# Ledger of designs, part 24: miniprotein binders against q53ft3

Target 1, 195 residues: q53ft3
Amino acid sequence: MFGCLVAGRLVQTAAQQVAEDKFVFDLPDYESINHVVVFMLGTIPFPEGMGGSVYFSYPDSNGMPVWQLLGFVTNGKPSAIFKISGLKSGEGSQHPFGAMNIVRTPSVAQIGISVELLDSMAQQTPVGNAAVSSVDSFTQFTQKMLDNFYNFASSFAVSQAQMTPSPSEMFIPANVVLKWYENFQRRLAQNPLFW

## First folded at step 4 (miniprotein)

Design w22
Fold by ESMFold2-Fast, scan of step 4:
Structure w22 (fold): chain B 195 residues (1-195), chain A 97 residues (1-97)
Amino acid sequence: as target 1 above (195 residues)
Amino acid sequence: SDRERLILLAKWAAILLRKALRLARQGNTEEAKELIEKAILYLRRIEKLATTPEEEEIVEQAIEAAQEALQLLEQGKPDEVREILKEAIELLEELIQ
């Protein structure tokens, strides 16, 4: 349903469902993360009148989770980029995950997604400056992420002579990755909101 | 693929029905009804993507259960609503597996 992406890391597409309407992604080594992208998978939209509230959690000095609202994903905005570096703790902040024992004493950070009615989401206030708000900033970050992904994927390119039989593994030709990169970069330059 | 689309639609239908169940328990009958109606819309889309007799039967049973839940909700029978919505959710879990 949802995806979570950090530049230079494996994309996560299998969130842990912790309630009927709540999903969590683990972010190990979160101190090295500046930005996180949260997005909808596939072509199937949210049901009309619904969206997702995106939360970030990290362990405080006592090992207790501190949840903060970063922003939202909706049918009108099915992907969002959040800056998590420099976030402050919101010790007393109310959030929908507070009613659950999702994270007892986390050793890693988490992204949480709560599927909510749009009217309920409108009453909530995200942490200041977490969402990347300008189109130029989105374009710059996306370009850097795109470059990082291409470089990462290309580092695994092998010739036919170097391939070993492995029936459990799938391989993507480097040329396919290059074509995707060039197409995406061109589309991003023409319309930075196409994704 | 059609299979992947079916599974994703079934996941959304299940979320809608689970939220409807919670709202019904809270006495929010009107919002629960709206979510069940939206779930039926998703179920009808799943019906068009179903390719095996087994899938078709499961979808038909889930639609019938959701429709019965709407009737029970209007009759003020929350315990019966809970039972029938659980049935519909379990049927959707069979499609997802």
Scores: ipSAE 0.023, ipTM 0.472, lowest interface PAE 6.2, mean pLDDT 74

Design w23
Fold by ESMFold2-Fast, scan of step 4:
Structure w23 (fold): chain B 195 residues (1-195), chain A 97 residues (1-97)
Amino acid sequence: as target 1 above (195 residues)
Amino acid sequence: SDRERLILLARWAAILLRKALRLARQGNTEEAKELIEKAILYLRRIEKLATTPEEEEIVEQAIEAAQEALQLLEQGKPDEVEEILQEAIELLEELIQ
């Protein structure tokens, strides 16, 4: 039902179901993790009026998990990118994992997904520094950065006839830069999360 | 695949029924009824994907239990709903396994 991707690691698609409506992904070596992506998996959407609340936890100084609300995934927004670096081990908001006794190894964090009514989700406040942006916003930003880089690099392009021999300089053909740009655009169009 | 769709639908139906059970316990009868009605729609979709007599029997029993729970909530008998919704959830759990 859900997938979890840590930037720079392989995707996880097998969440541990810890209750009928609660799912967990383990995040080992969480101190090296900057971003986490949570997304809906498969062709069956949430039932109308329902969505998923996304929580993050890591062990506090006593080894107890502290759950923090990061945000939500819904049929209208089936994927979300969260920045977890810099989150404190402090107090969590009221959360549906409170009745669960989860024993965890030190240095292992978790992403929790709780299937909830949209009305219940609307009254909850995510931690302010966790949400990075929607996939659409990140795609637009990435495309703008690609355009900026390509235009900048291309501004230095010269024909072979205009090159002056210099042993300290390296040159890259403009066509190679264009091919990279086109490849990145194609991959971004097929899967905005491929990076 | 059809089997993957069946399992996903069964998981969502079970979640809907468990949420309905919690709402019924809290006295939120109208929300509970809405979720049971949605679960029945999921069960009808599962019914179309069931391929074995055993799967068909389980789905039929789950639909009957969900419909009975709806009738009991309509009649103001929430206490009897818990056992019936638990039965429906267990049937779906068996289907998923």
Scores: ipSAE 0.298, ipTM 0.704, lowest interface PAE 3.2, mean pLDDT 75

Design w24
Fold by ESMFold2-Fast, scan of step 4:
Structure w24 (fold): chain B 195 residues (1-195), chain A 97 residues (1-97)
Amino acid sequence: as target 1 above (195 residues)
Amino acid sequence: SDRERLILLAYWAAILLRKALRLARQGNTEEAKELIEKAILYLRRIEKLATTPEEEEIVEQAIEAAQEALQLLEQGKPDEVEEILQEAIELLEELIQ
């Protein structure tokens, strides 16, 4: 239903369901994270009149969770980029995860998504200016990451004449990488949330 | 895949019913009714994707429970509405597992 992306890490698409309307992603080694992208997977949109409130939780000096509202995802804005670097360990405000018994390790933060009525979400105030971006910025970020990957992979391409047979090595033709990149770029341009 | 879509639809149906339950507890009967009606539409979509007898039975029971909850809301029986909606949610949890 939801995805969570951190630059340089594998995309998480399997949120832990902690209640019927609440989902959590773990963020190990969160001190190295500057931005988190939260998005809806393109299979099923929110029901009419509903959206997701996005929370960030980190362990304080005692290992206790501190939940903060970062922003929202909706059918109209189904992805958002949040800056979590610089968030302090100050006192948390009221949040829907307060009654939840979620076990954590000292170095693991969490992204929480609470599915709520749009009317309820309109009455909530995100902490500071954590929300950085709309779908357009997410598309641009994804395009830049794809460009970096393609350029990196292509820098190691060699012709068949330059390859020495090695049974322990796998080779992928550069043209296959190029075609995948072009197809992904085209699909991303048509629908930024197709993936 | 059909299985993946079934599971995702079941998540949304359960969420709609949970929100309906909270609204019913708050006395917002009309909005609760709207959410249950939406959940039934999701359940009907799940029904079309169900392939095993077990899945079909769970979905049929969930639809019946949701429909009964609508009738109970109209009759002003909030305690029975909460019990039946919780039953429907538990049925969907079995489907999601």
Scores: ipSAE 0.189, ipTM 0.631, lowest interface PAE 4.4, mean pLDDT 74

Design w25
Fold by ESMFold2-Fast, scan of step 4:
Structure w25 (fold): chain B 195 residues (1-195), chain A 97 residues (1-97)
Amino acid sequence: as target 1 above (195 residues)
Amino acid sequence: SDRERLILLALWAAILLRKALRLARQGNTEEAKELIEKAILYLRRIEKLATTPEEEEIVEQAIEAAQEALQLLEQGKPDEVEEILQEAIELLEELIQ
């Protein structure tokens, strides 16, 4: 239903369902992350009147999660980019012996998505610095993700002579991936918000 | 794929029914009815994607349960609504797995 992107990492599309209306993605080594993109997978939209509230969580000095509302995804805005680097303050690691806290969990943060009624979402206040309003920042991040995906996919290209027969496997020509990449890049240049 | 679409539709139907159950418990009968009606539309879409007799039977039972829940809400029987909506949700969870 949802996807989560971090520049330089594999896209996550398999959220863990932790409650009937709540989904999470794990973000290991979160201190190296500046931006996260959360998006709807394009096959089925939210039901009318519903959307997703997007939260960020990191472990405090006691290993307890600290949840912060980043923003929302809806049918009208099915993708959102969030800056999380400024939200990691308040950890014990700001003093010399923060790492010696034995109750602290590993450096793994979470993105949480709560499916809610739009009326309920209207009553919520996101943290001030999370949402990226700049089209330029979004375009730059998206271009890096496109480049990363194309390079990754292309690294698996082999000639037909190197392929072994397997009727159960599906193969996609590298040229099809290139055409998709070029089309997406052209669309992004014409309208950065087309997605 | 059809299987992926079926699972996603079932997830949304289950979420809608869970929200309807919560609203019904709070006495928000009209909002609960709207969500159940939306869930039935999703169940009808699942019905078109079901390929096995087992899937078809589960969807049919879930639709009947959701329709019964609407009638029970109109009759002012919230305790029976909780039981039947829970049954429909469990049927959908079986499809998802």
Scores: ipSAE 0.229, ipTM 0.666, lowest interface PAE 3.8, mean pLDDT 75

Design w26
Fold by OpenDDE base, second read of step 5:
Structure w26 (fold): chain B 195 residues (1-195), chain A 97 residues (1-97)
Amino acid sequence: as target 1 above (195 residues)
Amino acid sequence: SDRERLIILAKWAAILLRKALRLARQGNTEEAKELIEKAILYLRRIEKLATTPEEEEIVEQAIEAAQEALQLLEQGKPDEVEEILQEAIELLEELIQ
């Protein structure tokens, strides 16, 4: 029903059902995680009027889990990206997850999904810095990707005078890359989903 | 698979009925009714996925229980709903096993 994705790791598609309406993913080595993606697998939608509240838990200094509401997934928003790297110092919020006797190694955090009424979800306040707007996150990612590519490509730039004849190689003028970059930026600014 | 789908639907139906039960106890009768109605829709979908006579019987009983609960709520008898909803939930749990 749910998936969890951390960059550089295998996707998790098998949540542990800890209650009828609660699902949990384990996140080992959570300290190295900046963002987590929670998404519906698309097999079964939420019932009408229901969605999922997404929580993050990490062990406090005493080893006790601290749960924080990250945000929501719904049929209308079946995936969400959350920044969790900055949550380590946050205060715990009220959460639907009881004392789960999960033998946690200190390095393991959890993502919890609680299936709730949308009306109830609307009354909940996620931690302010966790929910990355999908648009903003995408825009930021795209911008970083563009910058990375431009920097990479530009690092190979040589003047005509510096060129060594290599008849087997094709060369692209640097101005073409720049033009592409500028055009892409313009399009991205106009519509982040222009493709 | 159809079986996997059946199980998932049954879990959803159970969630809805449990929530309905809680809401009914709290006096939120209208919301409880809505959830029961949704659960019935899920149960009917499960009925279509049932492959054994046992599954069919369980689903049918769950539908009947849910419908009875709904009727009782409509009649203003929330106190009588708890047992019936609990029965329906137990039936669904049987399907999930």
Scores: ipSAE 0.038, ipTM 0.482, lowest interface PAE 3.5, mean pLDDT 84
Fold by ESMFold2-Fast, scan of step 4:
Structure w26 (fold): chain B 195 residues (1-195), chain A 97 residues (1-97)
Amino acid sequence: as target 1 above (195 residues)
Amino acid sequence: SDRERLIILAKWAAILLRKALRLARQGNTEEAKELIEKAILYLRRIEKLATTPEEEEIVEQAIEAAQEALQLLEQGKPDEVEEILQEAIELLEELIQ
């Protein structure tokens, strides 16, 4: 029904159903996340007159979940990009022992999707700094993500002369990475929501 | 693929019926009826995807329950409406299992 994507992570397509109309994706290590993409899988649209309200939840200082409305997904707008970095507590904090190796406790946030009547959704106000969502914004974000991935992957490419066989390591020719990038760009240009 | 489509349709039907129940409890009878009618359309689509006698039986029972709920709403019997809609939702949950 729904998908959730964070740059640099595997896409999630198996939301946990916590109520008949409520679905949740877990986001481990959420302090490292700036943007989240929420989207409809292309199989079956929302029933006419319904959509999804998208929420973000993180633990507060007492460990209690704090839910904030990020925005919406609908049949007319089946994908949305949300900026969550400004919503996180303690972001950018510098410790007095910043030069030491400090083991940080893992933090898990959640993306929640509540299926609602469009009339009910129209009366709700998302947090002002979360909504980055439009098809154009999604295309721009996706292109930047692809460029970043290609540049990052290419930075680790080595020439054939520098390759040393190792059973524990895999090497991908730079041409294969470029070919994948070009193919994905072509598909994205044909249909920005092809995946 | 057909099984996955059936499951998603069943989830949508269950959500429609749950919203209909809440609207009925709030006195929004006409909106509740519209959602139940939409749920029946989803149930008819599920019926075409059902491949086992067990699935066919569950879907038919859910359709009958939804149709009965429409009649009960017209008669102003909210407790019976809630009971029948809950039965239909549980049948759909059994189908999803």
Scores: ipSAE 0.500, ipTM 0.824, lowest interface PAE 2.1, mean pLDDT 75

Design w27
Fold by ESMFold2-Fast, scan of step 4:
Structure w27 (fold): chain B 195 residues (1-195), chain A 97 residues (1-97)
Amino acid sequence: as target 1 above (195 residues)
Amino acid sequence: SDRERLIFLAKWAAILLRKALRLARQGNTEEAKELIEKAILYLRRIEKLATTPEEEEIVEQAIEAAQEALQLLEQGKPDEVEEILQEAIELLEELIQ
């Protein structure tokens, strides 16, 4: 139901369902990650009155998970970019994952998505500066445009085995589009006026 | 595709029913009923997307089970609510496979 993008890595579209309303993506070598993009898959929206709370978790010095709320995805905002650099030494936030046993390996962090009622989500406060697309209206517009473009372009992505020969058509590898998208979003997160 | 839409709707319906089951176990009957009612709306959308007799039969049985669960919650029969909700969830999982 969800996808996860990290600059320089393969897109993940197969979240591990760890409870009826909770989904997790593994992020190996998390120390090298600055930004993650979380988005909804397909055309079917959340049930009315529901959305997804997005969390980041890393192992502390004792191997215990530290969960931090990054932000939200909803029908009105089905994708979001989060800055996770600097959060690895912070304190954890209130989270719905506290009763779950999730198998962890050293140097592997996780993105967690909890499907919750919008009223419950409105009472939660994300860690500071995690949601890049909320800085200003220009950044929000640019982010929405980039997400729409990526989703549109990715809808045409096919494996090389599925491509039919056509001399009059040009094909661009999906990973080239993905790398451009990730690089642009990274730069936008650091300085919204870089463009 | 209609099949992809059916699968996603079925996944959402299953999530709603599992949340309803958890709420019913906690004694939160009103929220459980609301989630089951929402799941039934999803099931009716799935019904319109079903193209095979097997899919139609599974959806019809899932709707009947969800409706029975609402009636059982009204009657205060929590053990039977859990049984019938699990039946509905299993039917949806069969539809997804």
Scores: ipSAE 0.012, ipTM 0.348, lowest interface PAE 8.6, mean pLDDT 72

Design w28
Fold by ESMFold2-Fast, scan of step 4:
Structure w28 (fold): chain B 195 residues (1-195), chain A 97 residues (1-97)
Amino acid sequence: as target 1 above (195 residues)
Amino acid sequence: SDRERLITLAKWAAILLRKALRLARQGNTEEAKELIEKAILYLRRIEKLATTPEEEEIVEQAIEAAQEALQLLEQGKPDEVEEILQEAIELLEELIQ
């Protein structure tokens, strides 16, 4: 039904069912995790009018789970990327997993999926801006690539006095690279899919 | 695979019936009926994927139980609705195993 992916780890496709409509994935050594991907597995969609609320839980100082709503997966958006680094502690109040009396192993977090009616999901507020869309994740990656390219290109800038004549080599002024970089960032901010 | 599709459909049907049971207990009869009707559509899809006599028998019994639950909701018999929905859920759990 559901899958869970962390970069550099084996994909998890066998969620543990902890209630009729609730599924969990264990995330050992969660303090090293920045992003988690949750997705629908296979070709069978949610029943009409239903979706999944995605929660993150980590153990507090007493080993008790602290549940936080990250976002949602639906038939219209069957995969979502969530940033879990920097999440606050102690915010759990009104979550479907909140009444569960489970003490967790230290350093093991969980992703929880609660299958809910869409109307119920519309009334819930995710913690901060934890949800990262596929488009947003791609633009973050693209921005990081731009930064790396610009930094590498700029690191080889030399004054004209230091250049040796060579008809087999081509050079681009550093100012042209900077201008392209700034223009690209501006366009990406306005429309992530401008290309 | 067809087996994985059958299991996934059975899991969704079970979720629909369990939510219908909770709604029926809360007196939300109309929404409970809608979820049972959706579960029957999933059961019909499972029926097309069933290949063993055991699976076919379980699916047929689950469909009959879900249909009976709809009739009992119309008759205003909540205790019998709970009993028959639980039977349908248990049949689906057997398919999942």
Scores: ipSAE 0.348, ipTM 0.728, lowest interface PAE 2.7, mean pLDDT 76

Design w29
Fold by ESMFold2-Fast, scan of step 4:
Structure w29 (fold): chain B 195 residues (1-195), chain A 97 residues (1-97)
Amino acid sequence: as target 1 above (195 residues)
Amino acid sequence: SDRERLILLAKWAALLLRKALRLARQGNTEEAKELIEKAILYLRRIEKLATTPEEEEIVEQAIEAAQEALQLLEQGKPDEVEEILQEAIELLEELIQ
């Protein structure tokens, strides 16, 4: 029911459900990530009076997760951009993922979403200036993400003559990537928050 | 698709019932009743999207269980609600799988 987007990476639309009200996205090689976008999928909103608290977790030197509250997504604000660079230091925030302390590889972080009552969410304070709610900044980030993804994917387009057979690899036609890019950019121009 | 919508509605209904169960355990009967009423509205929408007799039967049983739980809370019997709400949640989990 949620999506997670990082500039230069494939969008994730299948969160791992770790409890009835908790969802997680893995962010490998997180030290290279500056911003993440979290958004709601589908046509069915949160139940009235509910929303999602968005957390960021990184593994400490022992592989133990350190959770920090980034912000919220709600029916009225179904997407948010967060700056996560620089959040790997300092103390962690109080969090609902305590029972889910999972030892992780040192290079993999997580985005966690906890579905809570809005009244409960109002009692929580996000870390510093993690949330970026400016529409202009959001549009610029999304455009850079689109350009980066398209350029990255296109850099691997090869002729059949240059292809080495590998049964363990999947290939996607470059035309499919181009069509996705054009459609997404068109929709973004019409409504910067269309997803 | 209609099936994707049905699954999402079922997940939201299950979430509402689980929250209601926790609130009932905490003695917050009024909020628990409100959440069960909202869950029943989602169950009615799922009922309209169900296409197989098996799905229809599961949804009908889930609605009945949720309504019974609501009646028990209205009668001041929150301790008896847990078993009935758990039955409704399990039916929804079967529908989601």
Scores: ipSAE 0.005, ipTM 0.369, lowest interface PAE 10.0, mean pLDDT 72

Design w2b1
Fold by ESMFold2-Fast, scan of step 4:
Structure w2b1 (fold): chain B 195 residues (1-195), chain A 100 residues (1-100)
Amino acid sequence: as target 1 above (195 residues)
Amino acid sequence: SLEERIRLILKWLEILARLMKRAAERGDVERVRRLLQKLQEYIDRLERLVQGNPELQEILEELRELVEQAREAAEQGNLDELRELADEIRELIQELRERL
């Protein structure tokens, strides 16, 4: 099983299975997404010599999906970060009205994962600079994710004096969120692969 | 849980069998042989997890026999038999999943 994570959004762990070896995650409002993280779930690895090819799909000017290879996830590298913010603009940047979004395209893109033999994957060429391949870049991305989440969550904090009793609402103490954030940040600094 | 681990292995076996059928359809006997090795490895893992369940062990033994037949078909380059065996393997994997 696989997971897909975008900064500031709920993690997806229930991919749509479109074929026995193919899994898809929907990315609504994808033009606001800069990076996506794809990772493996579960304690049982791919069989030796196998992995997952990760694709990104967006609608073209006719609404037809265009699939691009982003990279791979394997037992040795069970998570990968991909930069998608430049992929669609490559086609439209030559047109003077590209920024005006004159084409009628849906706002939903997809991440696809195809389970394949590693030798088959080795013959494929990912889109240039889509994969974030350095540990420093991974750490920076994760730090930005943590900052974004913490800032978002803490923006809803209220003092006890401002609380109105509401039995239909649940509350999490801000100090618990801060403690989690500090612990995660510390662990990430010690070992970027701990999570 | 034990059942969750078994279900996850069955999921990967199902994917392997699908890839094997596709490889056979393309006439890629070398890839079929490699996929059969992977199937065997995961069947070995499953065998350890189902030791306490005679019903599942019996189905797993039948699955092991189909994989061996597929290995022989691959040695002979019998693509038609490989496609048929891939479907039979998938059917037994589905039966294992339903009997959990």
Scores: ipSAE 0.011, ipTM 0.431, lowest interface PAE 9.0, mean pLDDT 72

Design w3
Fold by ESMFold2-Fast, scan of step 4:
Structure w3 (fold): chain B 195 residues (1-195), chain A 97 residues (1-97)
Amino acid sequence: as target 1 above (195 residues)
Amino acid sequence: SDRERLILLAKWAAILLRIALRLARQGNTEEAKELIEKAILYLRRIEKLATTPEEEEIVEQAIEAAQEALQLLEQGKPDEVEEILQEAIELLEELIQ
């Protein structure tokens, strides 16, 4: 349903469902990450009147999760780029994941997606400086992100003759990656703010 | 593919019903009804994509359960609403597997 992309890493398409309406992606070595892309997968949109609130969490000095609202994905804006570099650690905020007691490894950050009514989402304010706001910087960043992702994915395209996938790893067919890249580029060319 | 589309529709239907169950428990009957009605629309779409008799039977039972939940909400029977919604969700989980 959802995808999560970081430049130089394999795209994640299998979010962990932690509640009826809540999904998470793990981000190991998050200190090296500047931007994260969150997007809808497949041909089925959100139900009418619904969308997803996107949260970022990292372990504080005590190993406790600190969740921050980054922004939203909706049928009208099914992809979003977030800048997570420079987000402060240790200052908690009100969020729907707070009571979940989600078990996390201390060195791993998470992206959380909460499926919510659009009216509820309209009452929430994302943290400052998380969303990419400039059309020119957005286009350049998105192009660089897509190029890095495509190059990374292509570098791991190998003959399956001698490959035995690990149970802890997921392989995405190269043609699916290429089709996603082409579709995203086409939409970006039509409207740089299509997100 | 039709199979991928069916699974995605089933996942959304299950989410709608789980949220509806939470809303029903909180006494928000009108919003719970709206979400169940949306879930039924998703179930109708799944029904058109079902290819095996087993899938068709599961979808039909899930639709019947969702419709029964709507009637029970109007009757003010919260325990029975919870039971029937959980049944519908479990049926959808069988489709997803």
Scores: ipSAE 0.270, ipTM 0.656, lowest interface PAE 3.4, mean pLDDT 74

Design w30
Fold by ESMFold2-Fast, scan of step 4:
Structure w30 (fold): chain B 195 residues (1-195), chain A 97 residues (1-97)
Amino acid sequence: as target 1 above (195 residues)
Amino acid sequence: SDRERLILLAKWAAMLLRKALRLARQGNTEEAKELIEKAILYLRRIEKLATTPEEEEIVEQAIEAAQEALQLLEQGKPDEVEEILQEAIELLEELIQ
């Protein structure tokens, strides 16, 4: 239902379901990660009036999870980019994932998605550090993401659908991907917020 | 593909019904009803994508079970809803397979 992308890594499309409405992606070697993209798979929207709250968790010095709300994905915004570099937090708190006993290893962080009513989500406050507040930071991430997507698609043509928000069993000519990449780079250079 | 869309819709419907079951058990009848109503909308979309008689029968039975659960919750009988919602969830899991 959901996908998770880190620049320079394989896209993840198989979240672990840990409750009826909660899904988790593992992020190994999280200390090298600056940004994470969370998005919905396919063309099927959230049920009307619902969305996803996106959380980030890393193990503290005692190996206990520390959960932080990063933001949201909704039908109006089915993908979101979060900056996780430099995030620091204390002990785990009363987050939706806070009571969950999820198996972890050292240096592995997690992205959590909780499917909730929009009214419930409106009562939650994201961590300020997670918001992409700098156009330069977003532009740098987007360029790296574009480079990663192009390199991945050219090497794994059969799997390139995994890099899109609506994957399907389709075949796309490589020159179409290249043309899209070049046009997107040009547009990004002229207006970083054109997305 | 239509099959991939059907499976994705079925996963959403199953999630909604499981959450409704938990809420009904906790006495949150109004939110449970809302989620069942949303699940029925997804079941109706699945119905349009079903191509085999077996798939059509499973979807029809799931819709009937969800509608019966909704009526029981409206009548103030949440304890009688568990078996019916579980039946609908199991039907959807069979469809996903």
Scores: ipSAE 0.398, ipTM 0.755, lowest interface PAE 2.5, mean pLDDT 76

